# VH-VL binders against o14526r1to248, part 42

Target 1, 248 residues: o14526r1to248
Amino acid sequence: MSYFGEHFWGEKNHGFEVLYHSVKQGPISTKELADFIRERATIEETYSKAMAKLSKLASNGTPMGTFAPLWEVFRVSSDKLALCHLELTRKLQDLIKDVLRYGEEQLKTHKKCKEEVVSTLDAVQVLSGVSQLLPKSRENYLNRCMDQERLRRESTSQKEMDKAETKTKKAAESLRRSVEKYNSARADFEQKMLDSALRFQAMEETHLRHMKALLGSYAHSVEDTHVQIGQVHEEFKQNIENVSVEML
Below, E stands for the ipSAE of ESMFold2; O stands for the ipSAE of OpenDDE; V2 stands for 0.75 times the mean of E and O plus 0.25 times the DockQ between their complexes.

## First folded at step 19 (VH-VL; framework fv_cixutumumab)

Design m6 (at its last look DockQ between E and O 0.60; V2 from the best seeds 0.00; counts 0 for: pae O 6.7 > 2)
Fold by ESMFold2, look of step 19:
Structure m6 (fold): chain C 248 residues (1-248), chain A 122 residues (1-122), chain B 108 residues (1-108)
Amino acid sequence: as target 1 above (248 residues)
Amino acid sequence: EVQLVQSGAEVKKPGSSVKVSCKASGYTFTSYAISWVRQAPGQGLEWMGGIIPIFDDAKYAQKFQGRVTITADKSTSTAYMELSSLRSEDTAVYYCARDTWYEYRSAYFDPWGKGTTVTVSS
Amino acid sequence: SSELTQDPAVSVALGQTVRITCQGDSLRYYDATWYQQKPGQAPILVIYGKNNRPSGIPDRFSGSSSGNTASLTITGAQAEDEADYYCNSRDSSGNLVVFGGGTKLTVL
């Protein structure tokens, strides 16, 4: 097996594989976030509808009864709470649009990442191929050198020595060309591996920052709605206090 | 018995040139490269360049490009290193060494010549 | 400046083990070769490839490599091992030769 096949598909290129695997998880995580927010929006909408129904039930009470003014306070509060949760539903639906837009942008970026991985793997294959041929070229050269040395020691004719030198020169040129191809392929592989690692790190950092921003928007929407709910409850308390027992 | 015999010590003036010889024996001269390494007094080893005689061309360290010429004469099994525009900083011992260029990843220098002292002074 | 880095000096007690290191990015792809030099003498080859010793080099000398670092180890250091030690290899292009700055080994 080739020197690069043994070393670069095993332990020596493990970091590249880890980085690429991490980058591939980005689109999966984006889809999972969209699905989560969609389910939360459904929960909020269901709650809003239930509160609106409860408000209508409060309106169906006896209009002339002693408790009627307080039922009206319940009705108003329930309507406002239904609207609070409906607004959160709308905010979450808008956020889903932002998550899906990011997902589309992410798809384009990851298509380029896939092409870069293929280019890097091609460089590994080129280097592996040249690395397998080098030992053969080296052995051929050394065999020609040994033949040349043997003929020199045996006091062979100049004609035979010239033939041996020509064969050695051909083997030497083949070996030198193979070494040059190895050096070029090695340099190309190193450049592509470095470029890929830097790009994958930048992509992962950008993804995490963007996901953090989307989660921040989610948290802000929930917080704003809960502030509004608190205001509705304060108004409810004030409206109860404003109803006079003497007028009941 | 593989041997590299270098020419004798030289004393040179600044601005002149020096040419050091390295005579090889005991092996097929064209099978190996010859590398040149210098060492200034109290300093480390510095590769200057080398030649593979079968190709009749040489490679040089960037620091010496343009001032060094390395050649080989197959008929006498002798390599030469010529350094021009000498400066006082060129005062050093200059070694030749047999280089196993064909081992590319595992190339080594063995044997070394005894060195040629070149002194550049006024 | 050199593509290969060596510590300028190391010390070892007589009979103890010492490791001399050589670092450079090209060592990931090209083997380091080690030379010993005593004052007034030409360098001699000590270790080449991963751990090959030429004839005449004692078996207390060995070589190893890991990543971009190569090491020369002397087990049971002797007084005669006191010398300068140089690594060399190919440069980042693979076409040229580079030497480390050398390590002075002192045997105490």
Scores: ipSAE 0.572, ipTM 0.824, lowest interface PAE 1.5, mean pLDDT 87
Fold by OpenDDE, look of step 19:
Order: structure tokens, then C-alpha cells, then sequence
Structure m6 (fold): chain C 248 residues (1-248), chain A 122 residues (1-122), chain B 108 residues (1-108)
């Protein structure tokens, strides 16, 4: 993650919108994670059910013939696998609850943050407004200066020169006011934007840490199940090995 | 041609004051600001302050606040810089420069005066 | 108050390119201006605004900016370019003017 305090600067002061938009993706990601885990849970449940059916199929094997004892091995293994996937389903469902709880908390945090940074948005708007006025004010002043200089070169009457000077003075005053407003707006924006950037960064970092923790839980749940599945497979192999042809 | 003509070299005693003048010509005096910059021997440029003649409004660097006074006479197109309570450390070349204050994003000086040497010695 | 920082000295071989950099928080909001000063002379404006050269300044001088930095670049340094170079800008408040410490350029 980049340092937000270094990246909010740019042309037309669009940094706030970019950062705010990024932060708004947090809750969306949380929801998407929940949905993803939900889908995985569904798959595991389906797998469990399918294995259960397979076990039943094995149980329907003919009791006649020398192969019959091996159907029991299939039945047992299939049942165990069904249980493994069912357990994973439950674990994932529990995890979904955790994700959803986090989502609720996150929404509260975001609401609070929004309230805290609304003044920054205002500052952005103010700065934008005053920035737009500066070029016009500057141009007007320069034009007046040029006119005054032209009149001077033309040896214009003192009365006309005084009039031109008055116009230049007025334009200068307008420019001065515009510059002052801009400086004030900029200073305000800078402070508020920096604060907002830091808040956004902290929020995102916290979010990512939490999300990583949830992913860790997800990974752990899946891993545990895989270990169990592996054990079931080993048992299956062992069971087959333990049944000699002579015993059948 | 735009020119800034400064007053001559000054030798002053510690504790005294010095007033340097800068006469502007070749442009509309009230359409630009005048800034004062000094440079001690072997040192860099240091902004002291500036004035917008049309407003008769002067601004000063914090370091010189209370000790420097910058004024402008519109009738003679002349700016003045007075520095009081002189110290040996004030020995420097003092420059006036035309300041384009109407550029809100820039502070560029053009042209510069030739400088006035002020020497403070016991 | 805002400060501008420059390297005190840089060197460049004749005909080569050199960049002098100015750094300060105020440069985020204000353009840097560059001056050339030779011994015993008043400073001369060489670059102002984004990349503007006054009349009489060779085109080998150029200006650039990024973030809180501004740079003066001399492309194809000449012997006469040996001088002190200063940057200035408005301070963060916009009310005052600040100078960098200056960079002595030696042409080898």
C-alpha cells in the first residue's frame, strides 16, 4: 500500500475523490469475501451430499462374491469423506458469520469516517472555486497594466492617465483578494486533506489486516479438512492392503 | 529599458541605521512590486521583504521583522529600505528587484539593481 | 516558514548535462524561479514558471518540477555557465519569498 499522504497531491485536487473511492471499496470487498466463502461452503455441502450418496451406492453392492468385503471399504471411506466435507461446510458457515460481523463494524467505522472528512470535501470545492477565479483576475489586471502603459506611451492626458490608474488599482485589488482567498483555501485544504489521507490510510490498513486474518482462518479450515481427507485416503489404502486375496 | 538604480555604498557604525534607495524607470511603477534581497560576503541570497507600491503594503521576512522598514514613493518611483540597529552581520550587498507579484504561483525578480554595499564596522 | 534546499556544489564536464535541484514544501504549490549569479554581479533571471526563459537566456537552460522539487537543467554546459545558481519561490503561506541556499556550478 502506498503512503496516502504522498499521493493525494495532483492536478485539480482530485486526490480526495480517489482516496475516498478506494476506501469505499472496503465494505464491498468484505461482502464479496462473504459471498465467496458462501459459495465454497455450498460446494463443500454438495460434495458431502454426493459422497453420502456414493456411500449408499457402495452399501448396495452385492453381498455375493469375493469382492463383497471391499465394498465395505468403499462405503466406510465414502462416509468418512462425506463427514469431512460436512465439517468444512460448517466451519466455513461459521467463518461467514465472522465476516458479516466484521462488515457491520466496518460500516459503522466508515460512517464515522465520512462524517469526519466531509469538511475536507468542502475544502476541495472551495479551493476549486477560488482557483478558477485567479486566471481571470490576473488577466484583467495584466490587461489594465498594458492599457495604462499604452496610454503612457501615447502621451495621453493626465485625466485619462488617472482614470486608467484607477482601473488598474481596482483590478490589482481584485487580484489581491483572489490570491488571498486562494492561499487561505489552499492552506485549509492542505491541513484537512492530510488529515483525511492519514485517516483513510489507517482505515485501509486496519481493514487489510482484518481481511488477512479472515483469510488465514479460511486457509486453516481448508487445510484441516485436507489433512483429514488425506487420512481417510491413507486408511482406505491400508484397508485394501489388509485384505488379502486369500482372505476374500 | 527597465532599470533600477540604487543609492551608493554606505559605511555605518553598529547600532546605527541605513536607508537604501531604489529608483525605478522604464515601466509603470505601480504595476509591480519591489523586493529587497541582501547577500553577505560569501553567502547566499536572503529575501528581506517587499512592497506593493499601489497598495503601500509591505511584507517582511520574519528575521527582519521590526528592524526593517520598506517604503515606496509613487511620485518619484522610488522604493526605500531602512534597516535599523545595525550589526556587523548586516554587512552585505543589498539588492532591489522588480517583483512580479501578480503571478500568484511565482515569485520571480527581473530586473535587479546593481546592489548597494553596506559595511558595518566599529 | 518554508525552506528551500539546494546542493551546495555540483560539477559538470564541458558539453555535458547537469541538473540542479531545489526542494521544499512550498514547491508543491508554487513554481520555482532560478537565478544565475557570477562573482561581483547581481543575479540574473534564467528560468521562471513551469519552463519559461527570459529573452537572452540560451535554450540550453530548462526548468522542470515534480512534487516538492524543482530542477534547473543545463543541456550542453558551456564554460560561461560556471556560476552560482539560486532557486526561489513563495513560502507556504504565499505571502513571503524564500531562497535556496544556492548551488555552485563548476564546469570542468
Amino acid sequence: as target 1 above (248 residues)
Amino acid sequence: EVQLVQSGAEVKKPGSSVKVSCKASGYTFTSYAISWVRQAPGQGLEWMGGIIPIFDDAKYAQKFQGRVTITADKSTSTAYMELSSLRSEDTAVYYCARDTWYEYRSAYFDPWGKGTTVTVSS
Amino acid sequence: SSELTQDPAVSVALGQTVRITCQGDSLRYYDATWYQQKPGQAPILVIYGKNNRPSGIPDRFSGSSSGNTASLTITGAQAEDEADYYCNSRDSSGNLVVFGGGTKLTVL
Scores: ipSAE 0.019, ipTM 0.486, lowest interface PAE 6.7, mean pLDDT 88
ESMFold2 (binder alone), look of step 19: mean pLDDT 92; pTM 0.946

## First folded at step 20 (VH-VL; framework fv_cixutumumab)

Design p1 (at its last look DockQ between E and O 0.57; V2 from the best seeds 0.64)
Fold by ESMFold2, look of step 20:
Structure p1 (fold): chain C 248 residues (1-248), chain A 122 residues (1-122), chain B 108 residues (1-108)
Amino acid sequence: as target 1 above (248 residues)
Amino acid sequence: EVQLVQSGAEVKKPGSSVKVSCKASGYTFTSYAISWVRQAPGQGLEWMGGIIPIFDDAKYAQKFQGRVTITADKSTSTAYMELSSLRSEDTAVYYCARDTWYEWRSAYFDPWGKGTTVTVSS
Amino acid sequence: SSELTQDPAVSVALGQTVRITCQGDSLKHYDATWYQQKPGQAPILVIYGKNNRPSGIPDRFSGSSSGNTASLTITGAQAEDEADYYCNSRDSSGNLVVFGGGTKLTVL
């Protein structure tokens, strides 16, 4: 049995409320992921612009001086780093589009489950109503039985005995109907709660799988950028080593 | 004071029927249900069915549906259980018990009859 | 399923405490009732409701329940407590009656 099936047997219907609240957190977490990635994309864009400015500074160095070849190495490296971070910005902006598309699909799924939730809540309300009335019906029946037993022991007239039996039978019929309603309402409640638990569990599992895939795409984009930065750094070192003191 | 007195032991052949009686005394017969429970030698208790005399209405366990008939006679305060198409596996002690059917959550059997031994043999 | 499950046998040393359990899905909704049966005798009621003891049953007998499990506890077991113990309750529909398979209690 699913984890959610166990939680529906909490105090009255508290388990249902907890599971439904958990499902409602899915769209919130999707929006939070989009916001996080958006902030990271802003960071990367700012970095890219700062490196482009640094590249311009390197081109403003002393172009006629003996240090000019090394300023060119700085310029090329700074330009390439700016491009690395700009491309990550673009990859993250594309990923935000994918996260938002998933968010829209998620909202459509949640719309379709609302009617099921209403039906389940109605079953809870019906069960609560009949459960509330049962003790009263039982007490009324027992009171009629006590009256009947007292009259039996007192050897009262057959007329009074027949009246007491009629009252007892009416109370018995009312009680039996209430018990039957309780049994039926409980069975309906249990079935609807099980169906809702299975649906909510499937929705949460699908959500987590999709969010994991989106996080994988994020991690891949960041990793690719770090590899590229490392390559730019190795090229920078090689370019410095290739500049001879004699050329300076 | 409250008692359930059952009919005597029966020896029956396969394919026949048995009818066990349960006479109640010491209480208002129509206020409680009468349930029937059997116990094969060395085995546990098995509910067969019961009747609420005020309704003249019986319920049966699925295993016995179609073979058992439970009735009540309010004028004699007596319940009856008839089991048809007897087999050797029906050899058991058959108990009647007073049943608090009105306890929707916590029904109980008190008192019990002493039991009626039914032996089914060729 | 509305079947009630009991351990087939338990043992207790004279004067010690023992618990006899009864498990079933219907016990989430309906209380277990406990019966004692000695060889050659009809069952007798020992506990009903959650923990109600009928007149004439020693106060060493008590009942409890949690989840889908009900328990009969005998505190300070006596030799005379050696018997079969049955739980019963309503089935999952609430309309019928079911019994556990019984627990043979041996007092050592």
Scores: ipSAE 0.558, ipTM 0.824, lowest interface PAE 1.8, mean pLDDT 87
Fold by OpenDDE, look of step 20:
Structure p1 (fold): chain C 248 residues (1-248), chain A 122 residues (1-122), chain B 108 residues (1-108)
Amino acid sequence: as target 1 above (248 residues)
Amino acid sequence: EVQLVQSGAEVKKPGSSVKVSCKASGYTFTSYAISWVRQAPGQGLEWMGGIIPIFDDAKYAQKFQGRVTITADKSTSTAYMELSSLRSEDTAVYYCARDTWYEWRSAYFDPWGKGTTVTVSS
Amino acid sequence: SSELTQDPAVSVALGQTVRITCQGDSLKHYDATWYQQKPGQAPILVIYGKNNRPSGIPDRFSGSSSGNTASLTITGAQAEDEADYYCNSRDSSGNLVVFGGGTKLTVL
């Protein structure tokens, strides 16, 4: 992540909107994560149900013949697999609750942040306004200067020269005021923008840390379940191995 | 042709004052500012201050605040820089330059005077 | 107060390209101006604003800026380009002017 305080300086001053927009994506990501986990939970639930059905199918195996005892092995394993997937479903559902809870907290944080950075937004607007006026003021001054220079070159009467000078002076005063306003607005903006940038950065970092933690939980839940599933399969192999042909 | 003609070389004693003049020609004097820049022997350029004649408003570098006075006479299109309490360290070439003050994003000077050598020696 | 920093000396081979850089916080908000000064002469404006050249300045001189830096580039250095080069800008307040320390360019 780039340092926010270093990237938003220049003539257009669009940095605030960019950063604010970025921060607003946080809650969206949270929601998307919840949705993703929800979908995974559904899949696991489906697997659970499917395994349960498979177990029933095994239970319907013919009790006749030498192979019959092995259907119990299938049944038991299928039931255990169903339980594994069901447990994962529950874990994921719990995780979804955590994600949603975080989402709620995040909204509160964002609301608070919005209130805190509103003054920066105002400063941006003020700066934008004065920035637009400054070129006009400059142009007006230059036009007056050109006119005055023209009159000078033409050896115009002193009266006309004085009049032109007066106009130039007024334009100069206007320009000076515009520059002062711009400088003030810029200074104010810079201070507030820096503060806001730091706030936004902190928010993003916190969000990412939290999201990573949630992902860790997700990964752990899935991993644990897979370990259990692996054990079930190992047991199945062992059970089959322990049943000799002579025993059947 | 735009020209800045500066006064001649000065030799001064420590503690005294020097006043350098810069006469502008070839343009409307009040449309631009005049900045003063000095350069000690073998050293770099150092901005001292400037004046916008139309406002009769001068600004000074912090280093020279209180010792330098910059003025402008619109009737003669001449700017002045007076430096008081002279020290040996003030030995330098002093330049006046036309300053485009209305360019708020820049500080470009053009043209420059030929410079006035001020020597401060006991 | 704001300051501008320059490398004290740089060298360039005849016909090659050299870049002289000026660095300072004020350059984030203000443009740098570049001057050439030869021994015993007054400075001459070579670049101002967004890569503007005064009349009489060869087109091999160009200006650029990035972040808190500004650069003067001489593309195809000539022997006559050997000189001291200074940058200046407005200070952070915008009210005062500051110069860099200057860069002595040697053409080899």
Scores: ipSAE 0.760, ipTM 0.936, lowest interface PAE 0.6, mean pLDDT 93
ESMFold2 (binder alone), look of step 20: mean pLDDT 92; pTM 0.944
ESMFold2, look of step 21: ipSAE 0.557; ipTM 0.829
ESMFold2 (binder alone), look of step 21: mean pLDDT 92; pTM 0.946
OpenDDE, look of step 21: ipSAE 0.760; ipTM 0.935

Design p2 (at its last look DockQ between E and O 0.49; V2 from the best seeds 0.62)
Fold by ESMFold2, look of step 20:
Structure p2 (fold): chain C 248 residues (1-248), chain A 122 residues (1-122), chain B 108 residues (1-108)
Amino acid sequence: as target 1 above (248 residues)
Amino acid sequence: EVQLVQSGAEVKKPGSSVKVSCKASGYTFTNYAISWVRQAPGQGLEWMGGIIPIFDDAKYAQKFQGRVTITADKSTSTAYMELSSLRSEDTAVYYCARDTWYEFRSAYFDPWGKGTTVTVSS
Amino acid sequence: SSELTQDPAVSVALGQTVRITCQGDSLRHYDATWYQQKPGQAPILVIYGKNNRPSGIPDRFSGSSSGNTASLTITGAQAEDEADYYCNSRDSSGNYVVFGGGTKLTVL
């Protein structure tokens, strides 16, 4: 039996409820990831705008001042950094679209899953109902057996003994029917629970795989931008070294 | 004083049949099942089948379906198990046991007969 | 293999506690029953239902179950407890009886 199938038989079907609740958390975690990436994109956009403002400040410096050539180096570096962070903003906005598209696909899948869950819960109710009837049928049968034994001890006529045996047989037949209903309901319950567990397990595995891929895309976008920022910084250092004191 | 008294040991040739009896006393025979369990030398317990006399029908383990016949005689409070087409691997001790079928999920065997040794050899 | 699985052998020191286990998927819906068998004797009932002990069985014998596993526990094991122990229950259909392979308990 599958991993989820092994754990679905917990106290009073708690395993089924827990697994279904876990599956319902998938769309919530997808939305939370989209919200996190959106906040990161806002941070990067704000940084880009701030660097562009600093670049404007550097370009508005006194053209005839002693720092004019070095202000140009600051301006170029600040513009390039603004562009790096703007590019990351755009990459993250595209990633948000991918996350939200996955979220839409999840909701469609979960609608179908809900219909299956209702059928499985119906099977649980049927099994519970027949399980509650068995003790009553058992008690009735034992009471008929007890009456039969009492009449035998009282040396009752054969006719009365035959009537007691007939009552016991009718109670036995009712009990056997209840056992047959229980076995049928249990088999149906097990099949539907197994089918649901396998489906929920596949859904969770697919969800985790997809979320991991989205996080990988996020990490790659950030890494690419950090490489670009490092290149801008090396250019800045080199440009400073290329400006001589005599030109200042 | 619930007792199950089984018939005596038997030695049989391959290809023959054996019929073991189990006479019940001390309780109302028709209200309990009788189950048959065998144990080959050095091996574990194996359920063969059983009967609830009030219904006069029997159930058989799949392994024995077609070779075993379990019956009950209400008038003598006696159950019978007949195993046909005997082979050397049918050498075993054959137990009858009173079965609390009405407990269903919690059914148990109590008491057991003392067992009937059946030896199948040429 | 069989629908009920038992360890083939278990040892316990005199006076110590031992658990004998029985595992099977049908135990989720059908109770395990435990029998003791000594050489040359018929089995005797030691535990049935949840944890019911027939009269004459010492109170050092108890039963428990969780999930698809049932256990027979002997606290303060005695030399006379050395025997084979069998669990039984219903099969997956509920219509047939099945036995575990048995556990030989050795008291050291």
Scores: ipSAE 0.592, ipTM 0.838, lowest interface PAE 1.4, mean pLDDT 87
Fold by OpenDDE, look of step 20:
Structure p2 (fold): chain C 248 residues (1-248), chain A 122 residues (1-122), chain B 108 residues (1-108)
Amino acid sequence: as target 1 above (248 residues)
Amino acid sequence: EVQLVQSGAEVKKPGSSVKVSCKASGYTFTNYAISWVRQAPGQGLEWMGGIIPIFDDAKYAQKFQGRVTITADKSTSTAYMELSSLRSEDTAVYYCARDTWYEFRSAYFDPWGKGTTVTVSS
Amino acid sequence: SSELTQDPAVSVALGQTVRITCQGDSLRHYDATWYQQKPGQAPILVIYGKNNRPSGIPDRFSGSSSGNTASLTITGAQAEDEADYYCNSRDSSGNYVVFGGGTKLTVL
């Protein structure tokens, strides 16, 4: 993650928009995460149901013959697997609730932030406005200077020279005012933008930390389930081993 | 040809004042600013201040504020820099330069005077 | 209130390229101007704005900027390029002018 305070500089003053846009992606990521987890939950639920059906199938095994007792082993194992996946489904559903809750909190935070950075946006607009006037003011002044210089070279009458000088002075005054306004606007923008940048950065960092925590929860839930599944399979093997051919 | 002609070398006592002149020619004096820059022996360039003759407004570096006065005479196209309360540390070559003040994104000095040596000694 | 920093000395072999750099916060907002000064002479403007050369300045001189830095590049250094080079700009407020400390360029 780049330092936001270093990325709002530039002639076009687009830094605010860029950073703000970046922050707006937070809630989107949260929603996408929820959707992803939801999909996983659905898969697990489906798996659970499938295992349940498999268990039922095992229960319908032919009760006759020496193999018949082993159907119970299949039934029990399938049923346990169904329960494992069901439990994971529940865990994931709970996690979704957490993600959604965070999403709500995030929206509140974003709303508050938006209110706090309005002044920065205004400063951006002001700076943009005054920045556009500077080139024109400069050009006007230079044109007047050129005219005056031309008249000087041409040995023009004093009256005409005085008139030209007056025009140049007026243009100079206008330029000076424009420069002052620009400097003021820039200073204001810089201060406010820095503050906003820091706020945005803090928000993003907080968001990422939270998202990582949620991912941790997700990973843990899945891992636990896999451990349980592994145990079920181990038990299955053991159960089969414990049933000797002589016992059948 | 644009030229800046500065006054001659000065030798001054500590506590005294020196006034250096810079006569501009070859261009409309009021269209540009004049900046003053000094350079102590073996040292770098140091901006002292400048004046925009058309406004008759001078700006000074903080270091020299209260001790330097920059003026311009439009009738003679001459800028002046007066430095008071001279110290040995003020021994330097003092340059005037034409300043394109209207370039708000840069400090553009061209041309420079040849410099005026001011020596402050007891 | 703001300052510009330069390396005090750099060297370049004859015919080679050298870059002199100026660094300062004000350069984020303002352009650097570059001057050449030879012993006993007044400074001479060599680069102004983004990359403008005054009349009489060889095309081997060029200017560039990035972030809070500005650079003067001499492509194909000549013996006569041995001099002190100074950068200046407006300070952060835009109201004053600041100079770098200067860079002594030696042509080897």
Scores: ipSAE 0.768, ipTM 0.937, lowest interface PAE 0.6, mean pLDDT 94
ESMFold2 (binder alone), look of step 20: mean pLDDT 91; pTM 0.943
ESMFold2, look of step 21: ipSAE 0.559; ipTM 0.816
ESMFold2 (binder alone), look of step 21: mean pLDDT 92; pTM 0.946
OpenDDE, look of step 21: ipSAE 0.768; ipTM 0.937

